# VH-VL binders against Mucin-19 (Muc19): the designs that were tried, part 5

Target 1, 175 residues: Mucin-19 (Muc19), of Mus musculus (Mouse) (q6pze0r851to1025)
Amino acid sequence: STCHVYGEGHFRTFDGESYSFDGLCQYTFLEDYCGQENGTFRILIESVPCCENGLTCSRKVIVTFQDQNIILQDGKVTAVQTAESTDCRERSANLYSIHTVGLYLIVKLLNGIILIWDKYTKVSVILDPSWQNKVCGLCGNNNGDLKDDFTTRHSSVAAGALEFANSWKTSQECS

## First folded at step 1 (VH-VL)

Design n4 (framework fv_necitumumab)
Fold by ESMFold2-Fast, scan of step 1:
Structure n4 (fold): chain C 175 residues (1-175), chain A 121 residues (1-121), chain B 107 residues (1-107)
Amino acid sequence: as target 1 above (175 residues)
Amino acid sequence: QVQLQESGPGLVKPSQTLSLTCTVSGGSISSGDYYWSWIRQPPGKGLEWIGYIYYSGSTDYNPSLKSRVTMSVDTSKNQFSLKVNSVTAADTAVYYCARDLGYSYGEFDYWGQGTLVTVSS
Amino acid sequence: EIVMTQSPATLSLSPGERATLSCRASQSVSDYLAWYQQKPGQAPRLLIYDASNRATGIPARFSGSGSGTDFTLTISSLEPEDFAVYYCQQYSNWPLTFGGGTKAEIK
């Protein structure tokens, strides 16, 4: 199943719901925490405006996976550990792979998640079938049922896209 | 070089199901890099997007056709297919298969040559 | 659905002249607009994507411009092989939609 966002906040969820939301804050695009502490990854997105009136020229993507941040920004990928290891062993780099295919930058994570970025506004996530009904965020819950696609951070079903998307802001102070 | 080729019957009777197959060569359909679409063009008219399919079997269809259309993919044969149910004369068109450069975003960089399907008794 | 309107329906020009083709969207499509060329009996050929980027192999005489709702395809100096039908297409919203086409024909 595939989820994507493009342009000025055009989203399509894993279960097929389409909606528009053009926020300028940081939002949870996809995660497996879903209100619990047992999660293993997060994918966050931010719109980068290029002009007055908020036209989106690019999206910054942050993937947090196994205490590493993989940052997609300004047409390039930067990987940074979120916590320093004092172990004598070298950190393995084989937890993900990066490919450039034509216009696209592709990040494949060992956990079966594929992230595709056009280096501008288009971001797509492809999930292995094992992730069915285990995720949440702006991409929906991947349970095969559209009725639950607007599930908020607080596990309620929103009446509309604005309420839904705003519930996935990572900071309450951002407007 | 990537090439797409449509195949199927040139004539279909009203109320029957139209079945078309697109064979991809010079590139793999099992790649996560592309989506694959069907687009049609009635004689003398413009283009209409029918739907797309991803190698995993994920699909989206034009709402105007969604109740009558299904797509499928066969990665072992490097093919994807279109079925249109309950056809009428309005379904007479040249049918194209195309590769979507934008991963469902609709930039079609490679097209098949097109196959004319006529719906008549 | 987003409706794409192209004008003029027919454009009559001579080789060597500049051609300007218009495409208008019923609502903003940002820069998510492509242009295609179609010759009789052939499949469409991608010319321009993201409103202004030329596709691989497309001659420099083709250029695209515009953003939001108003877009233009310009052919700086028409060659004999450029007389064809041109379609614009938005990929900002689902379903994907095409314009009605502009036919460029020899005067």
Scores: ipSAE 0.000, ipTM 0.468, lowest interface PAE 13.7, mean pLDDT 81

Design n5 (from n1 with heavy chain D100G E101D Y103G S105Y S106V G107S L108W Y111P; framework fv_necitumumab)
Fold by ESMFold2-Fast, scan of step 1:
Structure n5 (fold): chain C 175 residues (1-175), chain A 122 residues (1-122), chain B 107 residues (1-107)
Amino acid sequence: as target 1 above (175 residues)
Amino acid sequence: QVQLQESGPGLVKPSQTLSLTCTVSGGSISSGDYYWSWIRQPPGKGLEWIGYIYYSGSTDYNPSLKSRVTMSVDTSKNQFSLKVNSVTAADTAVYYCARGDYGDYVSWFDPWGQGTLVTVSS
Amino acid sequence: EIVMTQSPATLSLSPGERATLSCRASQSVSDYLAWYQQKPGQAPRLLIYDASNRATGIPARFSGSGSGTDFTLTISSLEPEDFAVYYCQQYSNWPLTFGGGTKAEIK
């Protein structure tokens, strides 16, 4: 299944719901924590505006997976260790792979998640079938039911896109 | 309502550069929601996608034409342009500009310009 | 590149008849397929996108179906204005590719 965001905050969830939200904060695009502490990854997004016209020039993407932070910004990929771990050292080299295909930058995570970035505003995520009904965030919950795609961080179903998207801010200090 | 209009010479000599411009009206070319493409159609034949340009200047071209094609965008004039180098009789076609929706991953075209016939002949 | 094959090349029918047009992709394109209508001297007009969704203003007699590699455009009852060339287009992969077209002509 595929979720994506592009341009001025145009989203399409895994279950096919479309909505618009042009937020200025950092938001959880996709994660598997969903109110639990047993999660394994987070994908965060942040709009980078053009200063003259105020249009979104690019999106910054942060992937937290295992003890790595993979940062996509300014057409570049930077991977940073978030915490040192003796256990994961041997496998760190193959936790993810990065490929360039045409204008797209593709990050494939060992957990079956594929992230596609056009180095500008468009971010897409492809999940394998094993992730059905295990995720949450701005991409929806990937359960095949459009009715609950606006599931908030607080496990309620929002009446509209603004309430839904604002619930996925990573910091309540940002408005 | 967004409209597209092609302009440029209708006759180009072999080995010269074919240059066309598309003018967008009723909407801004500087929108992140759309990409802008050129598609051509030789007389009596089918459609061939040439390439696209995004408002940021990012382009991708059909591999069959990539060595000869350049696109550019002028956001101040709300225009985008196509250049095809070293033309031959095989480049004789009606050239269309068209808008593509960027939102559905890769998408269809709507609206289209009316098309402009370019004949390559001596 | 993905090759799109349309059949038949020419479809000869009378007004009021049902038209069925086929489009085949050399690789799976999921439902990332559009159909266009082109009348002589005019630009193509979008009819169907995402294999089965009618574009704005398109009459209900036009319907699309299929997924993967095999797609069909159906016109339930041909009107005189429907005699035109029809093209399918995939947008699953770059470069974008079109079928060779099917010409619907009066018998």
Scores: ipSAE 0.000, ipTM 0.477, lowest interface PAE 15.3, mean pLDDT 82

Design n6 (framework fv_necitumumab)
Fold by ESMFold2-Fast, scan of step 1:
Structure n6 (fold): chain C 175 residues (1-175), chain A 123 residues (1-123), chain B 107 residues (1-107)
Amino acid sequence: as target 1 above (175 residues)
Amino acid sequence: QVQLQESGPGLVKPSQTLSLTCTVSGGSISSGGYYWSWIRQPPGKGLEWIGYIYYSGDTDYNPSLKSRVTMSVDTSKNQFSLKVNSVTAADTAVYYCARVPYDILTGYEFDYWGQGTLVTVSS
Amino acid sequence: EIVMTQSPATLSLSPGERATLSCRASQSVSSYLAWYQQKPGQAPRLLIYDASNRATGIPARFSGSGSGTDFTLTISSLEPEDFAVYYCQQRSDWPYTFGGGTKAEIK
């Protein structure tokens, strides 16, 4: 199953729902926390405007997996430790791999998630079938049912895309 | 080495269901890494994507056809099938089955195609 | 849906000439574009994927270029077997869409 966003916030969820949302904050694109404390990853996105007219020229992607933050920004990848341990360097090196092929930047996570970035506005995420009904965020819940794709951070079903997407803001201070 | 072969009736009456099967040889549908697709081409016209199916049964359909189309997979026979309900003369086309790699490095192109089967909708 | 527009609809050339075929997307498809060749009575054949990568077995005279909304397929010197219909296809968004095709025919 595949989810993507491109341009001025054109989304397609894993279960096939399409919607538009061009918010200017940071949003949870995909995670497995889903209102619980025991999640293992988050993929966050931010639109980067063109300066002149506010059109989206690029997306910044942040992947939080284990004790690492992998930041995709300005056409490059940066890995930053989120925990204070430097003793598990070899373990961290085995958690993900990064490939650059032409215009694509590809992050493969050990947990079966593949993230694709064209270094501009398009972000795609591919899940193996083992992730069915285990994820949430702007990409939907990957449960095979379109009716549940607007599931908010609070486990309710939104009536529209604006309510749905705004529930996935990572900061309440951003409007 | 991978080959796809379409089969099914070449003539379907208006309002009936068009039913086609694609048999895959030289590769396994139950192997991950591939979506399996149907594409059609009306006589003298261009190509139109119909839908994909993964071996798990997950599907995605062209929105223009979504209300009328269903795909299914039978891993024991190494086959996947297409049904188009309530057909009209506009559904007359050559129907192709094709393979789509799930591998990020090869992209999502139709890399192997069946030879195509003409389905005519006529009373 | 993303609309793919190919031009010209028909390209009349002689063997040995350079062919340049255009494909435009109604919105950015980045590099997620493929080119196919279709001969009469045959299924389409993949020529180019990811805008510029030749598929296995495709002769070096075929090359693809472009990104975003504007793409070009170039055949550096036409061989007799190259006279066919060519389609571009985007995979940037569902539904996957094809261009209307460009027919390369003998002058």
Scores: ipSAE 0.000, ipTM 0.464, lowest interface PAE 13.0, mean pLDDT 80

Design n7 (framework fv_necitumumab)
Fold by ESMFold2-Fast, scan of step 1:
Structure n7 (fold): chain C 175 residues (1-175), chain A 125 residues (1-125), chain B 107 residues (1-107)
Amino acid sequence: as target 1 above (175 residues)
Amino acid sequence: QVQLQESGPGLVKPSQTLSLTCTVSGGSISSGGYYWSWIRQPPGKGLEWIGYIYYSGDTDYNPSLKSRVTMSVDTSKNQFSLKVNSVTAADTAVYYCARDSYYGSGSYEYYFDYWGQGTLVTVSS
Amino acid sequence: EIVMTQSPATLSLSPGERATLSCRASQSVSSYLAWYQQKPGQAPRLLIYDASNRATGIPARFSGSGSGTDFTLTISSLEPEDFAVYYCQQRSDWPYTFGGGTKAEIK
């Protein structure tokens, strides 16, 4: 399954629901925590406004996997490791890889998640089948059912895209 | 073992649409992490990548062919298809379907690891 | 697009000899380079991926080396079944591009 966002917040979830939401806060694009403490990854997105008319110029993507933070920003990738030894840093290169194919920057995670970024506004994520019904966020829950694609952070089904997307802010202090 | 098999007409008239289908067995095209590609080879020449498709239906095409090419996927039949519009003699080639095993599921094998046997499509009147 | 150039176009050798095939990219492809073998009437077969890793089932006599723009496929001692056309392919930039091929033929 594939989820993506592009432009001024045009989303398509894993289960095929399309919606628009152009927020300027940080949002959970995809994670497996889903209200629990024992998750293994998060993918966060932020819209970066640009220039003359305030349109979304780019998206910043932050991937947290294992003890790595992988930041995609300004056409570049930065991987940050917290308090790990040199040997652990070398070994972490086997947990993910980064490739450029044409205009796209591709991050693959050993857990079967592929992230594709056009270095601008388009972010896509591809899951292997083992992630069926194990994820949540703006991409939906990947359970094959369109009816619950607007599942909020609080495990309710939102009536609309605005309520749904606002539930996935990483900080409620951001408007 | 994964196998791919091309099928479709071997003769297409100029200006018509070339249509091919690839049937996958021994593996599922609904598996994330795999891309499914078409590659062609004109007689006596080298290989040219046409495009790939994800099982979700998302595609990327070679820019030189993008205006004439459409790919589609049918997960219930474990198939993906290629259409090339407005063909000319320059489209005469052996057409291969291939798996782009770009990371598999949790393990890594890169590039085109499995290919169909190829099907010759001749464009002539 | 990245242009891949292979040399020589034809390599005439006897069984037991060492074969060295060259592939050059018009710009850096890092290590995102694969080698394929194609026999007449058959589909290409993946030999080497990421410049130097042998694909599953590929004999140890095949080895790849290089990075950036210059790559080499080496067959340490040619077997009769190794006489084929070899293609390199880059995956560093879109669209994917292949070299023109090197034909290894019996003298």
Scores: ipSAE 0.000, ipTM 0.458, lowest interface PAE 16.4, mean pLDDT 79

Design n8 (from n6 with heavy chain V100E P101V Y102G D103Y I104S L105S T106G G107W Y108D E109Y; framework fv_necitumumab)
Fold by ESMFold2-Fast, scan of step 1:
Structure n8 (fold): chain C 175 residues (1-175), chain A 123 residues (1-123), chain B 107 residues (1-107)
Amino acid sequence: as target 1 above (175 residues)
Amino acid sequence: QVQLQESGPGLVKPSQTLSLTCTVSGGSISSGGYYWSWIRQPPGKGLEWIGYIYYSGDTDYNPSLKSRVTMSVDTSKNQFSLKVNSVTAADTAVYYCAREVGYSSGWDYFDYWGQGTLVTVSS
Amino acid sequence: EIVMTQSPATLSLSPGERATLSCRASQSVSSYLAWYQQKPGQAPRLLIYDASNRATGIPARFSGSGSGTDFTLTISSLEPEDFAVYYCQQRSDWPYTFGGGTKAEIK
């Protein structure tokens, strides 16, 4: 299944729910922590304004997987190891690959997640079926049930998109 | 341990569709670290990558072949398949299926190959 | 697409000699290069990945080096079973592309 966001915050979840949310903060797009400490990855997104009127002209994407931070910003990728560097850490570079296909930038992770970025506002994530019922965030929970797609960070079901999306802010300091 | 085996007709007439299947044994096609590719080699010539498929159904194809190629995967049979439409004599080649290592022990490269199957396009 | 050029097209050597095979990319592929060996009637076999890492089961006489646009496969002392066609492959950009091959043959 596929989840995406494009333009001024137009989202479609893995389970097929569509909604609009144009937030100015950093948000959890997808993760497997879901309120627990035993997660393995996070994908975070931020809208980047390009004009004085505040229109979104691109999105910054941050992927945390294993000991890697992969940052997609300004049409390019930067990857940084978060753990202490050792000669053995060189093998962690084999846990993902990055491809440029025409106007798209593709990040493929060993855990079965494919991230596609048009270098502008569109971000898409493709999950293999092994991730069913194991994820949360702005992309929904990938359980095949539309009724609980607005599951918040606090495991409640939001009445609307605003409450849902605001629950996935990474910092309470941001308005 | 892991083995790939191509199967399909060895002779295809011009303008018809070439259909091949790759059967994987000794490993699961549903493993997240691997992609599954087709590569061909015309007689006496070099290698040409055709495309890959992930077990989710996600594909990418060589732009030179994109308009004529479709791949599919059947995880219940541990198989993936290739179709090439509107074949000509230029499509005569040995067709290989191969496992593409995504990230488990290196970047994208082909660690296991099928034996190859010769497909001749002739009237 | 990135064009991969291998040289020489044919390399004529005797057993025991050192073989040096070149692969050049039309633009930088960083270290994202693999080498394959193909014997007549057989499928290609992975030798080297990420420019310099030997695949499992590959003898120590095979080594790879290079980065950017220029790459070399070295066979330190040719054995009879090493006479084959060698291909380089880049994975830095789509589509994946292979070189035209270098045939190592007995003098």
Scores: ipSAE 0.000, ipTM 0.460, lowest interface PAE 16.2, mean pLDDT 80

Design n9 (from n6 with heavy chain V100G P101A Y102D D103I I104V L105A G107E E109Y; framework fv_necitumumab)
Fold by ESMFold2-Fast, scan of step 1:
Structure n9 (fold): chain C 175 residues (1-175), chain A 123 residues (1-123), chain B 107 residues (1-107)
Amino acid sequence: as target 1 above (175 residues)
Amino acid sequence: QVQLQESGPGLVKPSQTLSLTCTVSGGSISSGGYYWSWIRQPPGKGLEWIGYIYYSGDTDYNPSLKSRVTMSVDTSKNQFSLKVNSVTAADTAVYYCARGADIVATEYYFDYWGQGTLVTVSS
Amino acid sequence: EIVMTQSPATLSLSPGERATLSCRASQSVSSYLAWYQQKPGQAPRLLIYDASNRATGIPARFSGSGSGTDFTLTISSLEPEDFAVYYCQQRSDWPYTFGGGTKAEIK
C-alpha cells in the first residue's frame, strides 16, 4: 500500500482517499503511536516555501526510529542520534539503508517501511502488509476502509480535510 | 514551445486493447515537476480525466477506469503511452494527451494539450 | 468524487454583450478551479487557473471569480472568436473532474 504527498499539498492515503491541504507547519505524515506511548516510529513533514511567494518548493522529512533522527533536507540525508548511547562503540547498525536511484532518494527502514523522496515536493511511503491497521497520520490508518481515513489525532472522524490535517500538527503554537 | 502529439490506430475492435502514444517536443518528460495525463471526450459530450504519469513511472488513474487502464513512460524517446483493455462502444472518444505542472507552479492544470486523436470502437 | 455542475447549458448572446458562466462544486474546492475554452475540432485551451488567475496570452476581457463551491467566468464584451464551449475543472480532490460545459452561441 502506498501513500503520497506532492506539490501544493496533494495527498493520497493508503486506502485511496485523496485530498488537498496547504499546511505551513510540521505535521505527522505517518506514525504508529496513534495516541499511545508504545509506538516505534514517526515520519514528519514540513513544507519549505519559495522565497516570498509562499509556494512549496520542497518538503523536509524527519524520520524518528530507534533513537535516530533521519533528516531529508536540501537534497541530502543526515542521521542524528537523539539520545546518548552507553558507549561510543555501540552505534546504530543496519537500522536503515539509503539508495539513490536516478533522481530519487530511497530510505528503507528495518521495520518494513520504504520512504521515497524526489528531493523536491514528492514524498511517498510504501508499507509492508504487516502494517495494516497499525498506523495513523496524514496518510490515513491503512485499514482498507475509506470512510475513516480522516481519523484525527483524537480518534474522531473529521468532516473535511482541513480539520483532519490540522489535528496532525506537531505544535499548537504554529498557525 | 512545448508540443504534444498523439498517435495510434483510429479503429479498435470490441474486447481488444486500445493503445496510444504521446510524443513530447520542446520540453523534457524527465525534467521532474510535470505530470503527464490522458483525457478523453466522447462525441458530443464532456471531458473525462483518465490518469496521469510522473517521469518515474508513478501513476494515478480515474477510479472508474482503473481496472482497465495502464500508462507507461519512455524518457529516452520522450513519450508516454496509454492502454485501455477490453474496450466497448463506450470507449469511443477523442483522446488527448496533456501536461500538468506541479513543482513550484501552482498550475496543476492542463496547460499544453495534443490535438487529439479519434478512436472508434466498432466491429 | 466531486461533481461539477455548470449553468446554463447554453448561453445565447450577441457580440459586444457581457457573458456570465457559472460553475458549482458538490463540496468545497477552495480556489483550486480552472476554466477551459474549446472550439469545434480543437483541443481545450486553459483560460483561468486557481479561480481568478488569467493564463498566459489570455485577453483581459476574461476574468474568473469565486471560492468554495460557487465560481463564475465573466467575458466583459464578447468577441466573435469567444463563441465556444467552456468547461470548469477542479483539482482540489482526486479524481480531477470537469463540469458538463456551457456552450456560448451567437443569437
Scores: ipSAE 0.000, ipTM 0.453, lowest interface PAE 15.5, mean pLDDT 80

Design p1 (framework fv_patritumab)
Fold by ESMFold2-Fast, scan of step 1:
Structure p1 (fold): chain C 175 residues (1-175), chain A 122 residues (1-122), chain B 113 residues (1-113)
Amino acid sequence: as target 1 above (175 residues)
Amino acid sequence: QVQLQQWGAGLLKPSETLSLTCAVYGGSFSGYYWSWIRQPPGKGLEWIGEIDHSGSTNYNPSLKSRVTISVETSKNQFSLKLSSVTAADTAVYYCARGDYYDSSGYWYFDLWGRGTLVTVSS
Amino acid sequence: DIEMTQSPDSLAVSLGERATINCRSSQSVLYSSNNKNYLAWYQQNPGQPPKLLIYWASTRESGVPDRFSGSGSGTDFTLTISSLQAEDVAVYYCQQYYSTPYTFGQGTKVEIK
């Protein structure tokens, strides 16, 4: 299924829950760590404000996969870090592909995750079926049950979007 | 009040490298795309390329083999180098800001430098 | 590349009368997800850089007089000057920013009749 965020924090989770949250910090959009050490990837997002009026003008996306970082920022790919430098050799170059099609930047990860960015505010993630009930973050848990979509970082179910989204901040120091 | 000030060599011989610099005063360099656009005398506008504060570039495919755009973020400057010039490169060269201040963060050019006339002649 | 074609190449209009400039893109510049047309209009006076008039096909830039308006969607766009003033004698360009490379029309020269 597909999860996306656009504009001033309009989210739709994999299980179909819609909510609004306009946070100014960095948040975990999607990961498979879910409070444990055995995860393999993270997708982080943060809103970039406009100079004139403080509205969200774009989203920065950071993808961490197999000790590689792919940074999508300011409408462009600004840095691509490969596992060849960090602990993988020749095979690391084949762990993902990046394509630009019209207004879209598409990142395909070898693990069956497709990230689509319109280079501005809209970020979408498509998961293959193998990821059912294995993920967490602002996109929800992909378990087919809307009632559990506000699962916090601490494995509790939040009553509202503010509590839910704030639990997925990556820095506790950010207000 | 944000201003773009541009400078560089105006007269070149064929095969030389064009070098122009644009400086941003009175505003933030970060959060924008900065473009070079040229206009041959009496003709229309041609986009050359763009760069952001982190150094990420996009170039017009027709010029990509000859163009390099670079940034000095600490100086609020970005520069254009165009190699192997010919008479066809004679034009007024403008630097311009891609403005994304509306909520969608989308690009058009709201601020332009004065232009630098570059003449390639032997 | 998206090709931008303007018509006419030149236009003579009497003071106070309506001037209409057309712009056609070789491909749609309407993005269905946000329902916006990635189309801008610029005015260029002799010896000056272009000045932004309209963005998103119909949104007037701050400080631009109400007599300037933009309309159209998809592939066909129009810039209208409802009552031509002497200061409006200039060359006008349309621009798409739907995809790179950004491309401009060839320009329309507006003159007093």
Scores: ipSAE 0.000, ipTM 0.453, lowest interface PAE 19.4, mean pLDDT 80

Design p10 (from p7 with heavy chain V98G E99Y Y100D S101Y S102V G103W W104G W107E; framework fv_patritumab)
Fold by ESMFold2-Fast, scan of step 1:
Structure p10 (fold): chain C 175 residues (1-175), chain A 122 residues (1-122), chain B 113 residues (1-113)
Amino acid sequence: as target 1 above (175 residues)
Amino acid sequence: QVQLQQWGAGLLKPSETLSLTCAVYGGSFSDYYWSWIRQPPGKGLEWIGEISHSGSTNYNPSLKSRVTISVETSKNQFSLKLSSVTAADTAVYYCARGYDYVWGSDEYFDLWGRGTLVTVSS
Amino acid sequence: DIEMTQSPDSLAVSLGERATINCRSSQSVLYSSDNENYLAWYQQNPGQPPKLLIYWASTRESGVPDRFSGSGSGTDFTLTISSLQAEDVAVYYCQQYYDTPLTFGQGTKVEIK
């Protein structure tokens, strides 16, 4: 199943719902926490504006996985260890691989998630079948039911796209 | 050239399970979704389902209870199993390459296997 | 499901003349965010697999002769063969890829008068 966003906030969820939301903040694109503390990953997105006209020039992507942050920004991938990591024995684990195919940068996570970035505004994520009904965020919940795709951070169903998307905002600094 | 080669049993009795395999040669396997599409004699095309190299599947709801598509990535192969066949399942079965999966549901088919005729005997 | 309906079911055209095939979807296949129509056209000769002619309603696949063209938007689409050649005798199918399940039209048979 695949989810993607491109341009000025054109989204298509795993279950096939389409909507538009051009937020100014950082948002949870996909995660498996879904209101619980025992999740294993987060994928965050942020629109980067062009000059003074406010158009989206690119998207920054941050993947948090196994005490690492993988940052996709300015056409590059940077992996940094989180401040909360305390286990030196596991730091040598190879948790992801990076491939370049044409204009696309592909990050494959060990947990079966594939992230594809065109180095500009387009971000796509592909899940293996083991992730059905286990995810949430702007990509929807991957349960095969369109009516549940507007599930908010607090597990309620939003009346519209604006309420839905704003519920997945990760920063309070930009309203 | 990139080629799709398909094979499997072509003559079945009602209630049996249809099993077909498709192999990809000369091109990338991991960049596409791979579909099965069937065509009853003298009729149109019906999409059965698709699979990615990682095993993610989407099935036609009308066939979902009887269909399993699986992948063997080490061999660049994917396979179709359709259980409890009836005469209505008599068709030519095609494997096909879907559009670059980067765009998700943008599935038009630019490469097709030769087809396998499956006949379900009355 | 999105239902695809083609017209006519069969069409006889003289060599060198124009052939037009219509395809109608039960709901719009125009995606407003990218302004693209999620529609493809295929040619199928007897005993052969379908061959892609056109995708995105009007983009011609590499190697397809320029006498083939696609047009339309939303729910109504047309495949045009501007000057029919003998090798164009085939069944033509439209397909939507806007939503799953992916669906095809019933086909239009093109033959020579």
Scores: ipSAE 0.000, ipTM 0.472, lowest interface PAE 13.1, mean pLDDT 80

